# Ledger of designs, part 14: VHH binders against S-protein homolog 13 (SPH13)

Target 1, 133 residues: S-protein homolog 13 (SPH13), of Arabidopsis thaliana (Mouse-ear cress) (q5xv33)
Amino acid sequence: GRLELKNEISGVASVRKAKLAVRCWSNEDDLGWNMLKPKQSRIWKFTTMNMWPFQKTEFRCQFRSGFGTTNEDVVTVFSVKDGFRKQCGVGGDECFWVAKRDGFYLRRIVKDGGGDSRKKYVDVLKSKWVWKW
Below, E stands for the ipSAE of ESMFold2; O stands for the ipSAE of OpenDDE; V2 stands for 0.75 times the mean of E and O plus 0.25 times the DockQ between their complexes.

## First folded at step 11 (VHH; framework vhh_7xy4_2)

Design w05 (from v03 with A33V V99I; at its last look DockQ between E and O 0.63; V2 from the best seeds 0.00; counts 0 for: pae E 3.4 > 2)
Fold by OpenDDE, look of step 11:
Structure w05 (fold): chain B 133 residues (1-133), chain A 121 residues (1-121)
Amino acid sequence: as target 1 above (133 residues)
Amino acid sequence: QLQLVESGGGLVQPGGSLRLSCAASGFTFDTYVMAWVRQPHGKGLEYIATISWEGDSTYYSDSVKGRFTISRDNAKNTLYLQMNSLKPEDTAMYYCARIEFDSSGWEYDYKGQGTQVTVSS
């Protein structure tokens, strides 16, 4: 499995204020807590379940920012195989996660009609940041 | 050295008010989310109020919402907790807490020595 995450939190006075803490785990792997600085991206690779011909790994992630946490303390993400981005759109669109100051987004990569050279992004809000303990 | 020093606690009657202060030193105050936590005697720690860096975002537990107000003065490196309509259930040791991310996730990494609040008739 594969999870790609980008921290796009910006517009704050310091780098520290824009940090993102992430912990992802599956039944087979625990990646522990990691911190992403602004503009940083990270890819997590998970061991896939050996369910040939369908390799599906279910993993969960917890996110923390200075603006709060995701509404759900645990976000469930599905990944199929190593090196593959989450498939979330029609026509084979790929997706990855993006953290912004106003919330947590799933970014869809849409191919423009002009060919493979132009990619457009569509961000879908998955969770606003909320304060909770 | 990092220090958080609470003050303002005391004995009050039900329905009374108190204002707690926390003097911070030894770190860049305005780069941290701050919180008030409390611990009743014989009970676990409870997060009751949280405030963002600039004070533009606050959170309150259901137990204190509408009665308590958290604020901060970054120029003075001070955190405040205005406590109104106090109840006996509010009796606890109150701590000023600096919020950080660690291996356990979102929680305080430092807290002060605490100030005792007792609400009793």
Scores: ipSAE 0.265, ipTM 0.634, lowest interface PAE 2.1, mean pLDDT 84
Fold by ESMFold2, look of step 11:
Structure w05 (fold): chain B 133 residues (1-133), chain A 121 residues (1-121)
Amino acid sequence: as target 1 above (133 residues)
Amino acid sequence: QLQLVESGGGLVQPGGSLRLSCAASGFTFDTYVMAWVRQPHGKGLEYIATISWEGDSTYYSDSVKGRFTISRDNAKNTLYLQMNSLKPEDTAMYYCARIEFDSSGWEYDYKGQGTQVTVSS
């Protein structure tokens, strides 16, 4: 599978205000904290496990921005569970998330039945930033 | 040239009030989260209040919530702490801290020398 987190925080006077820190882990690995500058992405690739008795693949993350954190302290950003995978798109094997000035979004690919070479997407709000310490 | 200079500490009786100020210089004040931290004698540091870049979001520890108010004036490069209903357990050295946001999360990267607050009958 594939998990992408992108920092699209913009419209701020200082790059310091546009930083994003992300710490993600799976059932098997803690991927550690990563700092994302504006326009930067971090991509993780992993083997999806969905057979008994193997543990199901699930990735969880913590997010820190200059405007706060997500409302949930820990956000599930990838899971092989049926309900979750459908939200990420075809196959549910790749999920794309974006941080914006006002919050954290799931970027969902939307097919229009035709069109140009560029796929269209819609960003669905997961959480506004909240100030927690 | 980076400086954080705290002032306004002193001796007060329980139930009293005190206003701390922190004059900041040598950096772009409005691009930093700021905090007040305190250290009772012989004990560790406690983050008691934080404030966002523009001052529109604040956090307080449970020990001071409802009694203390953090604020900032970005035009004057000054951080404030209004302390009301002071208790003996508020006795500590109070520090103004500049908070950096990095891969470790939110931590101060510079604090001043502090101002002593003593609450005693």
Scores: ipSAE 0.244, ipTM 0.570, lowest interface PAE 3.4, mean pLDDT 83
ESMFold2 (binder alone), look of step 11: mean pLDDT 85; pTM 0.849

## First folded at step 12 (VHH; framework vhh_7xy4_2)

Design x01 (from w04 with F101Y; at its last look DockQ between E and O 0.63; V2 from the best seeds 0.00; counts 0 for: pae E 3.0 > 2)
Fold by ESMFold2, look of step 12:
Structure x01 (fold): chain B 133 residues (1-133), chain A 121 residues (1-121)
Amino acid sequence: as target 1 above (133 residues)
Amino acid sequence: QLQLVESGGGLVQPGGSLRLSCAASGFTFDDYAMAWVRQPHGKGLEYIATISWEGDSTYYSDSVKGRFTISRDNAKNTLYLQMNSLKPEDTAMYYCARVEYDSSGWEYDYKGQGTQVTVSS
């Protein structure tokens, strides 16, 4: 599968205000804190690691933005368990998350049957940024 | 050089009010969230209030929620703490702090000497 976290925070006067700090880990690896500048992404692809089926079954992250953090400090951003994959859209093997000025969103891939076969998406709010200590 | 200068402390009766100020210099003030921290004599630090860089979001510890109000004036590079309904337990040295986050996580800078608040009859 595929997991992408993208910083789409925009509409602020200072680039410093638009940065996103993320710390992500799986069962097997903790990647530490990393900064995402506006429009940058972190991407994990699971196809090359299919030999270790449970090493990448769940990813969790913490976020810090110029507008605060998520309601829950730890957010599951990928899991093969208990309905999580249904939320990521068609197929459920690719999850795409975006941070925006007002909060953290799941970008769900969806196709309409209206004759246009280009992929479309809807952004579903996971958490507004909350200013908490 | 980061400089934070607290003022406005003093002696006040229980139930009274004080307004603290923090003058900031040596950095771009409106690029940072700010906080108030206090330290009672012989005790550890307590983080009591934070405010976003634009001033539109605030957070308070349970010990001061509803009684204290953090605010800022970015044109004057000044952070404020309005303290109402003061209690003897609010007696402490009060410091302002600059809030930072980066590839190491959260960080709080407090460099001033603080301003003493004493609440007693």
Scores: ipSAE 0.271, ipTM 0.571, lowest interface PAE 3.0, mean pLDDT 81
Fold by OpenDDE, look of step 12:
Structure x01 (fold): chain B 133 residues (1-133), chain A 121 residues (1-121)
Amino acid sequence: as target 1 above (133 residues)
Amino acid sequence: QLQLVESGGGLVQPGGSLRLSCAASGFTFDDYAMAWVRQPHGKGLEYIATISWEGDSTYYSDSVKGRFTISRDNAKNTLYLQMNSLKPEDTAMYYCARVEYDSSGWEYDYKGQGTQVTVSS
């Protein structure tokens, strides 16, 4: 399994406002807390626990941002073995997670029919930030 | 030194209104989200409301939603809590709190001395 996360929180005067703390699990395997600075990306790899041919790994993560946390304290991410990023969207779109000022997004990388050189990002909001925790 | 000084508390009848203020000093006020928390006598701290550093986002506990309004004036380094339709269960010591977070979570790393709010007929 694979989880890719990018911190794109920007437009703030202080770096401290844009930092992102993240903690992820694979089943009972706690990976601990990590801090992502603005513009940093991180990839977590996990062992797949499910059976062939639909081998999936479940990731559970907590997020802390300068704007709060996700609506759910724990976010569940389902990843297919070696294929989550490349097979997350319709037509084989690549995906990864992005934190922005206004919320947590799943980003799809859509290739235009004109070749690999034209990439378009489609961001889908998964959760606004909230301060309820 | 960092200081948070609350004011505006008092005795009010049910259905009444109060406006709390918190004067902040000793740190860059607009670098932090701010919160109001309260502590009823004999109970623990209860989250009330949070406002983002820019003031463009506000969040409320269900217990005060629709009745309380959190706001801030960064130019004056002041945090406010407008409390309307007060209920006896709102009786508590109210604290202004600075919100901080790190890789261990978030906390209210500083809070003021508090201002007492008593709602009673």
Scores: ipSAE 0.375, ipTM 0.687, lowest interface PAE 1.4, mean pLDDT 86
ESMFold2 (binder alone), look of step 12: mean pLDDT 81; pTM 0.809

Design x02 (from w04 with F101W; at its last look DockQ between E and O 0.36; V2 from the best seeds 0.00; counts 0 for: pae E 3.3 > 2)
Fold by ESMFold2, look of step 12:
Structure x02 (fold): chain B 133 residues (1-133), chain A 121 residues (1-121)
Amino acid sequence: as target 1 above (133 residues)
Amino acid sequence: QLQLVESGGGLVQPGGSLRLSCAASGFTFDDYAMAWVRQPHGKGLEYIATISWEGDSTYYSDSVKGRFTISRDNAKNTLYLQMNSLKPEDTAMYYCARVEWDSSGWEYDYKGQGTQVTVSS
């Protein structure tokens, strides 16, 4: 599978106000805090594992932006559980998340024109930024 | 040259009020979110309030919510803390702090020397 997290925060006076700090981890790896500059992405590629007694693949993240954090302190951004994969759009093997000035969005692929053009997508708001500590 | 200078502390009775000020210099004040933190004698630091760089968003710890108000005047490079309904448990050294975040997450990267608030009968 594939997980992409992109910083599309824009419309601010300085680069430092548009940076996004993220801390992501899976069941066995904590990737620590990473800084995403405007327009920068972090991409993870992985094989889905579902072998007893191993835990199933799940990625969770925390966010800090110049506008605050997400409503839920910890956001699940990929999981093989209970239809989560379907929420990422057609195919369900790739999940694409986008941070914008007003909040954190799931970018869902919703149309493929059969070689017509680039894929179409819809950004679905998952959390506005909230100022909390 | 970077300085945060707190003032307005003192002795006050339980139920009383104080207004703290923090004068900032040596950096672009409007570019930073700011915080008030406190340290009771012999205890660790406690974050109590934060404010966004324009002053339009604030956050309070549960221990002070409803009693304290953080504010800022960016034209004067000054941060304020209005403290009402003070309790003996609010006795502490109070610091204003500059907030930063980067590859290590949320940080406060500078605090002043503090102003003492003592609440006793």
Scores: ipSAE 0.296, ipTM 0.633, lowest interface PAE 3.3, mean pLDDT 83
Fold by OpenDDE, look of step 12:
Structure x02 (fold): chain B 133 residues (1-133), chain A 121 residues (1-121)
Amino acid sequence: as target 1 above (133 residues)
Amino acid sequence: QLQLVESGGGLVQPGGSLRLSCAASGFTFDDYAMAWVRQPHGKGLEYIATISWEGDSTYYSDSVKGRFTISRDNAKNTLYLQMNSLKPEDTAMYYCARVEWDSSGWEYDYKGQGTQVTVSS
């Protein structure tokens, strides 16, 4: 399994405002807390649980930002073995996760006309940041 | 030295309005999210509202949503809480709080002396 995350929190004067803390785990394998600096990307790889005829890996993550957390404390991502990014969308769109100032997004990479030169990003908001106490 | 000084509290009738202010000093005000919390007599601290660094995002507890408005003026290092449609259950000591956070979560690392709000007929 694979989870790709990019921190695109921007427009703030201080790095402390733009940092993103992430903790991901699969099953009982806890990867611990990691801090992503602005513009930093990170990829987590997990051991997949394969059940014929489907290969499925479950990723669970917690996100902390200066703007709050995701609406759900724990975000669950389901992916197929070695294919999450390329098989995340309809029509074979590639996807990865993006944190922005206003929330947490799934970014889809759409190719127009089959050429690598025409990539369009489509960001879908998955969760606004919320302050929960 | 870090200081948060609340003001604007008082006695008001149900349905009335108050505007609280919090003057901040001793730190870079716009480097922190700020919050209002309150403590009813004999009860614990209750979250009310949070505002982001530049004031472009606000968050409210369900108990005050639609009635209270949190705002800030970074140029004046001041935090505000406009309270409308006040209810007796809003009676509490109100605190201005600085929000700090890490990977483990959020905390109010500093709060002021508080200002008393009493809503009573």
Scores: ipSAE 0.301, ipTM 0.637, lowest interface PAE 1.8, mean pLDDT 86
ESMFold2 (binder alone), look of step 12: mean pLDDT 81; pTM 0.804

Design x03 (from w04 with A33Q; at its last look DockQ between E and O 0.54; V2 from the best seeds 0.00; counts 0 for: pae E 4.1 > 2)
Fold by OpenDDE, look of step 12:
Structure x03 (fold): chain B 133 residues (1-133), chain A 121 residues (1-121)
Amino acid sequence: as target 1 above (133 residues)
Amino acid sequence: QLQLVESGGGLVQPGGSLRLSCAASGFTFDDYQMAWVRQPHGKGLEYIATISWEGDSTYYSDSVKGRFTISRDNAKNTLYLQMNSLKPEDTAMYYCARVEFDSSGWEYDYKGQGTQVTVSS
């Protein structure tokens, strides 16, 4: 399994305003807190749980930004080995998570029929930032 | 030294209004989002409102939404809380809080001495 996260929080005067804290779990294993600076990306690789005929890995993460947290305290991401891309969309799209100023997004990389040279990003808002105590 | 000094609290009747102020010093005020929290007697801290660095975004707890307004004047290093339509349930010590977060998450890392708000007939 694979989880990719990119911090694209921008439009703020200070770098400290754009940092992103993330804590993820692989199954029940706590991977601890990590800090992503603006424009940084991080990839987590996890062992896939094989359940024939499907292979899946469950990722659970908490996200904290200067703008708040995700609506759900814990975001669950399911990745199916060899099938995750299909879950992202039709045509074998690549997907990863992106944090922006206005919220948390799932980004799809769509290849236009014109070849590998034209990649289009499709961002789907998954959660606005919210403040919760 | 970091200081947050709240003022403006007092005794008011239900339906009344108060305006709290918080004077900040010892840090770059506009580098931080600021918040108001309150602590009723015998209870834990309760989130009230948060305001972004430039004041362009505000967030409120459901308990105060529509009645309270958080604002800030960065030129004066001051945070405000306008409280309207006060209820007895709003009785609490009110704290100005600086919002911070690190790799372990976000929190209110500093708060003032507080100002008491009492709503009673």
Scores: ipSAE 0.378, ipTM 0.678, lowest interface PAE 1.7, mean pLDDT 87
Fold by ESMFold2, look of step 12:
Structure x03 (fold): chain B 133 residues (1-133), chain A 121 residues (1-121)
Amino acid sequence: as target 1 above (133 residues)
Amino acid sequence: QLQLVESGGGLVQPGGSLRLSCAASGFTFDDYQMAWVRQPHGKGLEYIATISWEGDSTYYSDSVKGRFTISRDNAKNTLYLQMNSLKPEDTAMYYCARVEFDSSGWEYDYKGQGTQVTVSS
């Protein structure tokens, strides 16, 4: 599987205000806090197929932006559960998340039923940024 | 060089109002989130209000929500706290704080010397 978190925060005068802090962990690893500058991504690749420990793999993250955090403090961004994988789009083994000025989105890769071979996607809002302290 | 100077404190009776000001210098004021924190004598610091760098988002602790209003004037490099319906429990040193976020969350990285607010009759 593949998990990508991308910072697409834009429309601000200062790059300092467009930074995104993310902390992600799985059941076995805490990956710690990482700072993403505008247009940067973090990508994790892993296998979930028939590998014993990874059949339970779930990635959870916390987010901090200059505009606040997500409504839920902890967001599940990847899970091996069948219902979750289908939310990420075609194939269900790759999940792509983007942070924008107004909130945090799941970028679903969808098949163009009309025949365009380029990947198409739709962005689905998961949470506006909320100011919590 | 970096300075946060609070003013406007004093003695006031319960139910009264007071307006605190904080003059900032030595840094780009509108690049920072700002906060008011307070410390009653012999007690720990309490974050009571925060405000985003553009002033459009605010947060208040439950102890002051509905009574206090944080605001900022970025053209004047000044942070304000309007305090209404003051109670004896609001007696404390009040500090202006510059806020940054890092791997530990949002915390102040600089705090002024404070101004005393005393609510008593």
Scores: ipSAE 0.180, ipTM 0.482, lowest interface PAE 4.1, mean pLDDT 82
ESMFold2 (binder alone), look of step 12: mean pLDDT 81; pTM 0.809

Design x04 (from w04 with A33M; at its last look DockQ between E and O 0.62; V2 from the best seeds 0.00; counts 0 for: pae E 3.6 > 2)
Fold by OpenDDE, look of step 12:
Structure x04 (fold): chain B 133 residues (1-133), chain A 121 residues (1-121)
Amino acid sequence: as target 1 above (133 residues)
Amino acid sequence: QLQLVESGGGLVQPGGSLRLSCAASGFTFDDYMMAWVRQPHGKGLEYIATISWEGDSTYYSDSVKGRFTISRDNAKNTLYLQMNSLKPEDTAMYYCARVEFDSSGWEYDYKGQGTQVTVSS
């Protein structure tokens, strides 16, 4: 499996205000906390649990930002075969996760007209940041 | 030295209003998100509200949402909590807290001495 995450938190005066912490699990294996700086992307590779004919790997992650956390403390992320981005859209759109100031998004990469030069991003809000203690 | 000094607490009747202030010193105020928390007597610390660095984002617990307003004046290094429609359940020691965040999550790394709010008929 493959999880890709990008920190796009911006509009803040200090880098410390835009940091993103992520902790993921592969099955029962805790992969520990990682810090993403603004504009930084990170890819996690996991051992896939293959169920023929479909290859599906489940990842569980916690996201922490200066603006809060996701509504769910633990977010389940589904990924496909190792080395490929998640296909989440009609027509084989590739997807990855993006953190922004106002929330956590799933970004779809849509190819208009078949050319690599015309990539369009469609961001779908999955969770606003919330503060809960 | 880091200091957070709360003020504005007191005794008020149900339905009344109070405005708390927190004077911050000893650190760059606008580099930190700030929060209000409260501790009822004999109970644990309860989250109330958080405000972003520039004050453009605010977050509230369900218990105070719609009644309390958190704000800040960075030029004055001051945090505020406007409390309206106060209820007896709001009786507690109120603290302003500096929010710190690292890879393991958030914490209130510093809080003031607190100001007592008592809501009673």
Scores: ipSAE 0.268, ipTM 0.611, lowest interface PAE 1.7, mean pLDDT 85
Fold by ESMFold2, look of step 12:
Structure x04 (fold): chain B 133 residues (1-133), chain A 121 residues (1-121)
Amino acid sequence: as target 1 above (133 residues)
Amino acid sequence: QLQLVESGGGLVQPGGSLRLSCAASGFTFDDYMMAWVRQPHGKGLEYIATISWEGDSTYYSDSVKGRFTISRDNAKNTLYLQMNSLKPEDTAMYYCARVEFDSSGWEYDYKGQGTQVTVSS
């Protein structure tokens, strides 16, 4: 599968106000804090081992922006559980998350039956930024 | 050179009011979140109010909420704290603090020398 976190924060006067700090970890690895500049992404690609136990269960992240944090301090951004994968869109193999000026969104691929061959996205608000100090 | 200079402290009766000012220089003021912190004598620092870069988001500790108002004037590079309904427990040294935003989070990276507020009869 594929997990992407993208910083789409915009509409501010300086780059300092549009940066995003993220710390992500899985069951085995802590990736530490890093800064995402506007339009920058962090991408993970992985495979599921169907014939041996797959022991990774989820990726979790913390976020800090110039407008605050997510309402929940720790956000699950990927899990192997069927319910979670289906939330990421049709197929459930890609999870795409987007930080915007007003909050943190899940970008879902939505099936389009209207004759247009391009895939469509729906951005689903997961948390407004919360001014917590 | 970075400076934060607090002023406006003094002696006031319970129930009175004071307005603190903090003059900032040596950095781009409107690129930073700002905070007021206080230190009662013999105690640790207490973060009491914070304000966003543009001044449109504020936070107050429970101890001052409803009585104190943080504000900023980015054109004058000045941070303010309006303190109303003052109580003896508000007696402390009050500091203006610049908040740094980086990968480790929000922390002050510079604090002024402070202005004393004393609330007593």
Scores: ipSAE 0.235, ipTM 0.522, lowest interface PAE 3.6, mean pLDDT 82
ESMFold2 (binder alone), look of step 12: mean pLDDT 82; pTM 0.815

Design x05 (from w04 with T50I; at its last look DockQ between E and O 0.62; V2 from the best seeds 0.00; counts 0 for: pae E 3.6 > 2)
Fold by OpenDDE, look of step 12:
Structure x05 (fold): chain B 133 residues (1-133), chain A 121 residues (1-121)
Amino acid sequence: as target 1 above (133 residues)
Amino acid sequence: QLQLVESGGGLVQPGGSLRLSCAASGFTFDDYAMAWVRQPHGKGLEYIAIISWEGDSTYYSDSVKGRFTISRDNAKNTLYLQMNSLKPEDTAMYYCARVEFDSSGWEYDYKGQGTQVTVSS
């Protein structure tokens, strides 16, 4: 499995405003806290646990931004049930997570079937940022 | 030197209103989220409101939600707290606080000397 997270928080005067703290773990493997600067990406590679007929691999993260955190303290950013492809919908589209100023998004990369090399992004808001004490 | 100076506190009757101000100096004001915290006598500090750098995001504790409004004027380096429908339980020392965050969450790294708000009939 592969998880990619990109910090696209922008439009702020200071870089510190756009920082993103992220902690991810797979099952019981805690990957620790990382700080993503604006425009930085983080990729985690992990082995999927295939227990036929059930495939269960969970990758979960916590996020801290200058605009708040996700509604859920822990976000399941990857869950394999019946294959990774289902995470991105139909067609084998690649997906990755994107943090923006207004929230946390799942980005789908859609290839136009017409031979046009233009990659289109479809961003789906998964969580607005919320302030928490 | 870093300074946060609160003003606007005082004695008010229940149902009354106050507007607190906080003058910030010694740092780039719009680089920080700001918060109001309060401390009732004999009690601990309580976060009651937080505002983002540009004021486009705010959060309120349940205790003040709907009654208090946090705002800021970055051009004036000033933080405000409009307090309406004040209750006796709002009696506290109110502090302006500069907010920082890391992997552990949000907390203030500096607060002013405070302004006393007393709500009493």
Scores: ipSAE 0.112, ipTM 0.542, lowest interface PAE 2.2, mean pLDDT 85
Fold by ESMFold2, look of step 12:
Structure x05 (fold): chain B 133 residues (1-133), chain A 121 residues (1-121)
Amino acid sequence: as target 1 above (133 residues)
Amino acid sequence: QLQLVESGGGLVQPGGSLRLSCAASGFTFDDYAMAWVRQPHGKGLEYIAIISWEGDSTYYSDSVKGRFTISRDNAKNTLYLQMNSLKPEDTAMYYCARVEFDSSGWEYDYKGQGTQVTVSS
């Protein structure tokens, strides 16, 4: 499987305002806090264990931006549980998330019905940033 | 040279008002969230008010909510604290602080010398 978190915060005068702090963990690993600069991604590739007894793959993250945090303190960004994988687009084995100025989005890869070979994206709002600290 | 200079403190009676000012220089003021932090004598520092870099979002501690108002004028590089309905418990050194964001959260990275506020009859 594949998980990508991308910082697309823009429309601000300073790169400093556009930083994103991310802490992610799975059942087996805590990946610690990392800072993402504007336009930077973190990518995790892993073996998806979606068969008994191995159906435990789940990634959770905390996010902090210069505009606040997500409404939920802990956001599930990948899971093999029923229902979750369908949100990530075709196959459900790759999930792509983006942070923007106004909030945190799930990015789904969709096709242009006009036969264009370029990939198209639809960004679906997961949470606005909330000013709480 | 990075500088934060507080002013407007003094002695005031309970129920009175004060307006604190903080002149900022040596950095791009509107790139930073700003805070007022106070320290009563012999106690730790307390964040009492925080304002976003555009001034459109604020946070107040429960101890001052409804009585104090943080504001900023980015054209003048100045941070303000309007303090109303002052109580003896508000007696403290008040600091203007520049707030930085990192992986551990929001913390000040520079604090001025402070201005004393004393609320006493």
Scores: ipSAE 0.233, ipTM 0.538, lowest interface PAE 3.6, mean pLDDT 82
ESMFold2 (binder alone), look of step 12: mean pLDDT 82; pTM 0.815

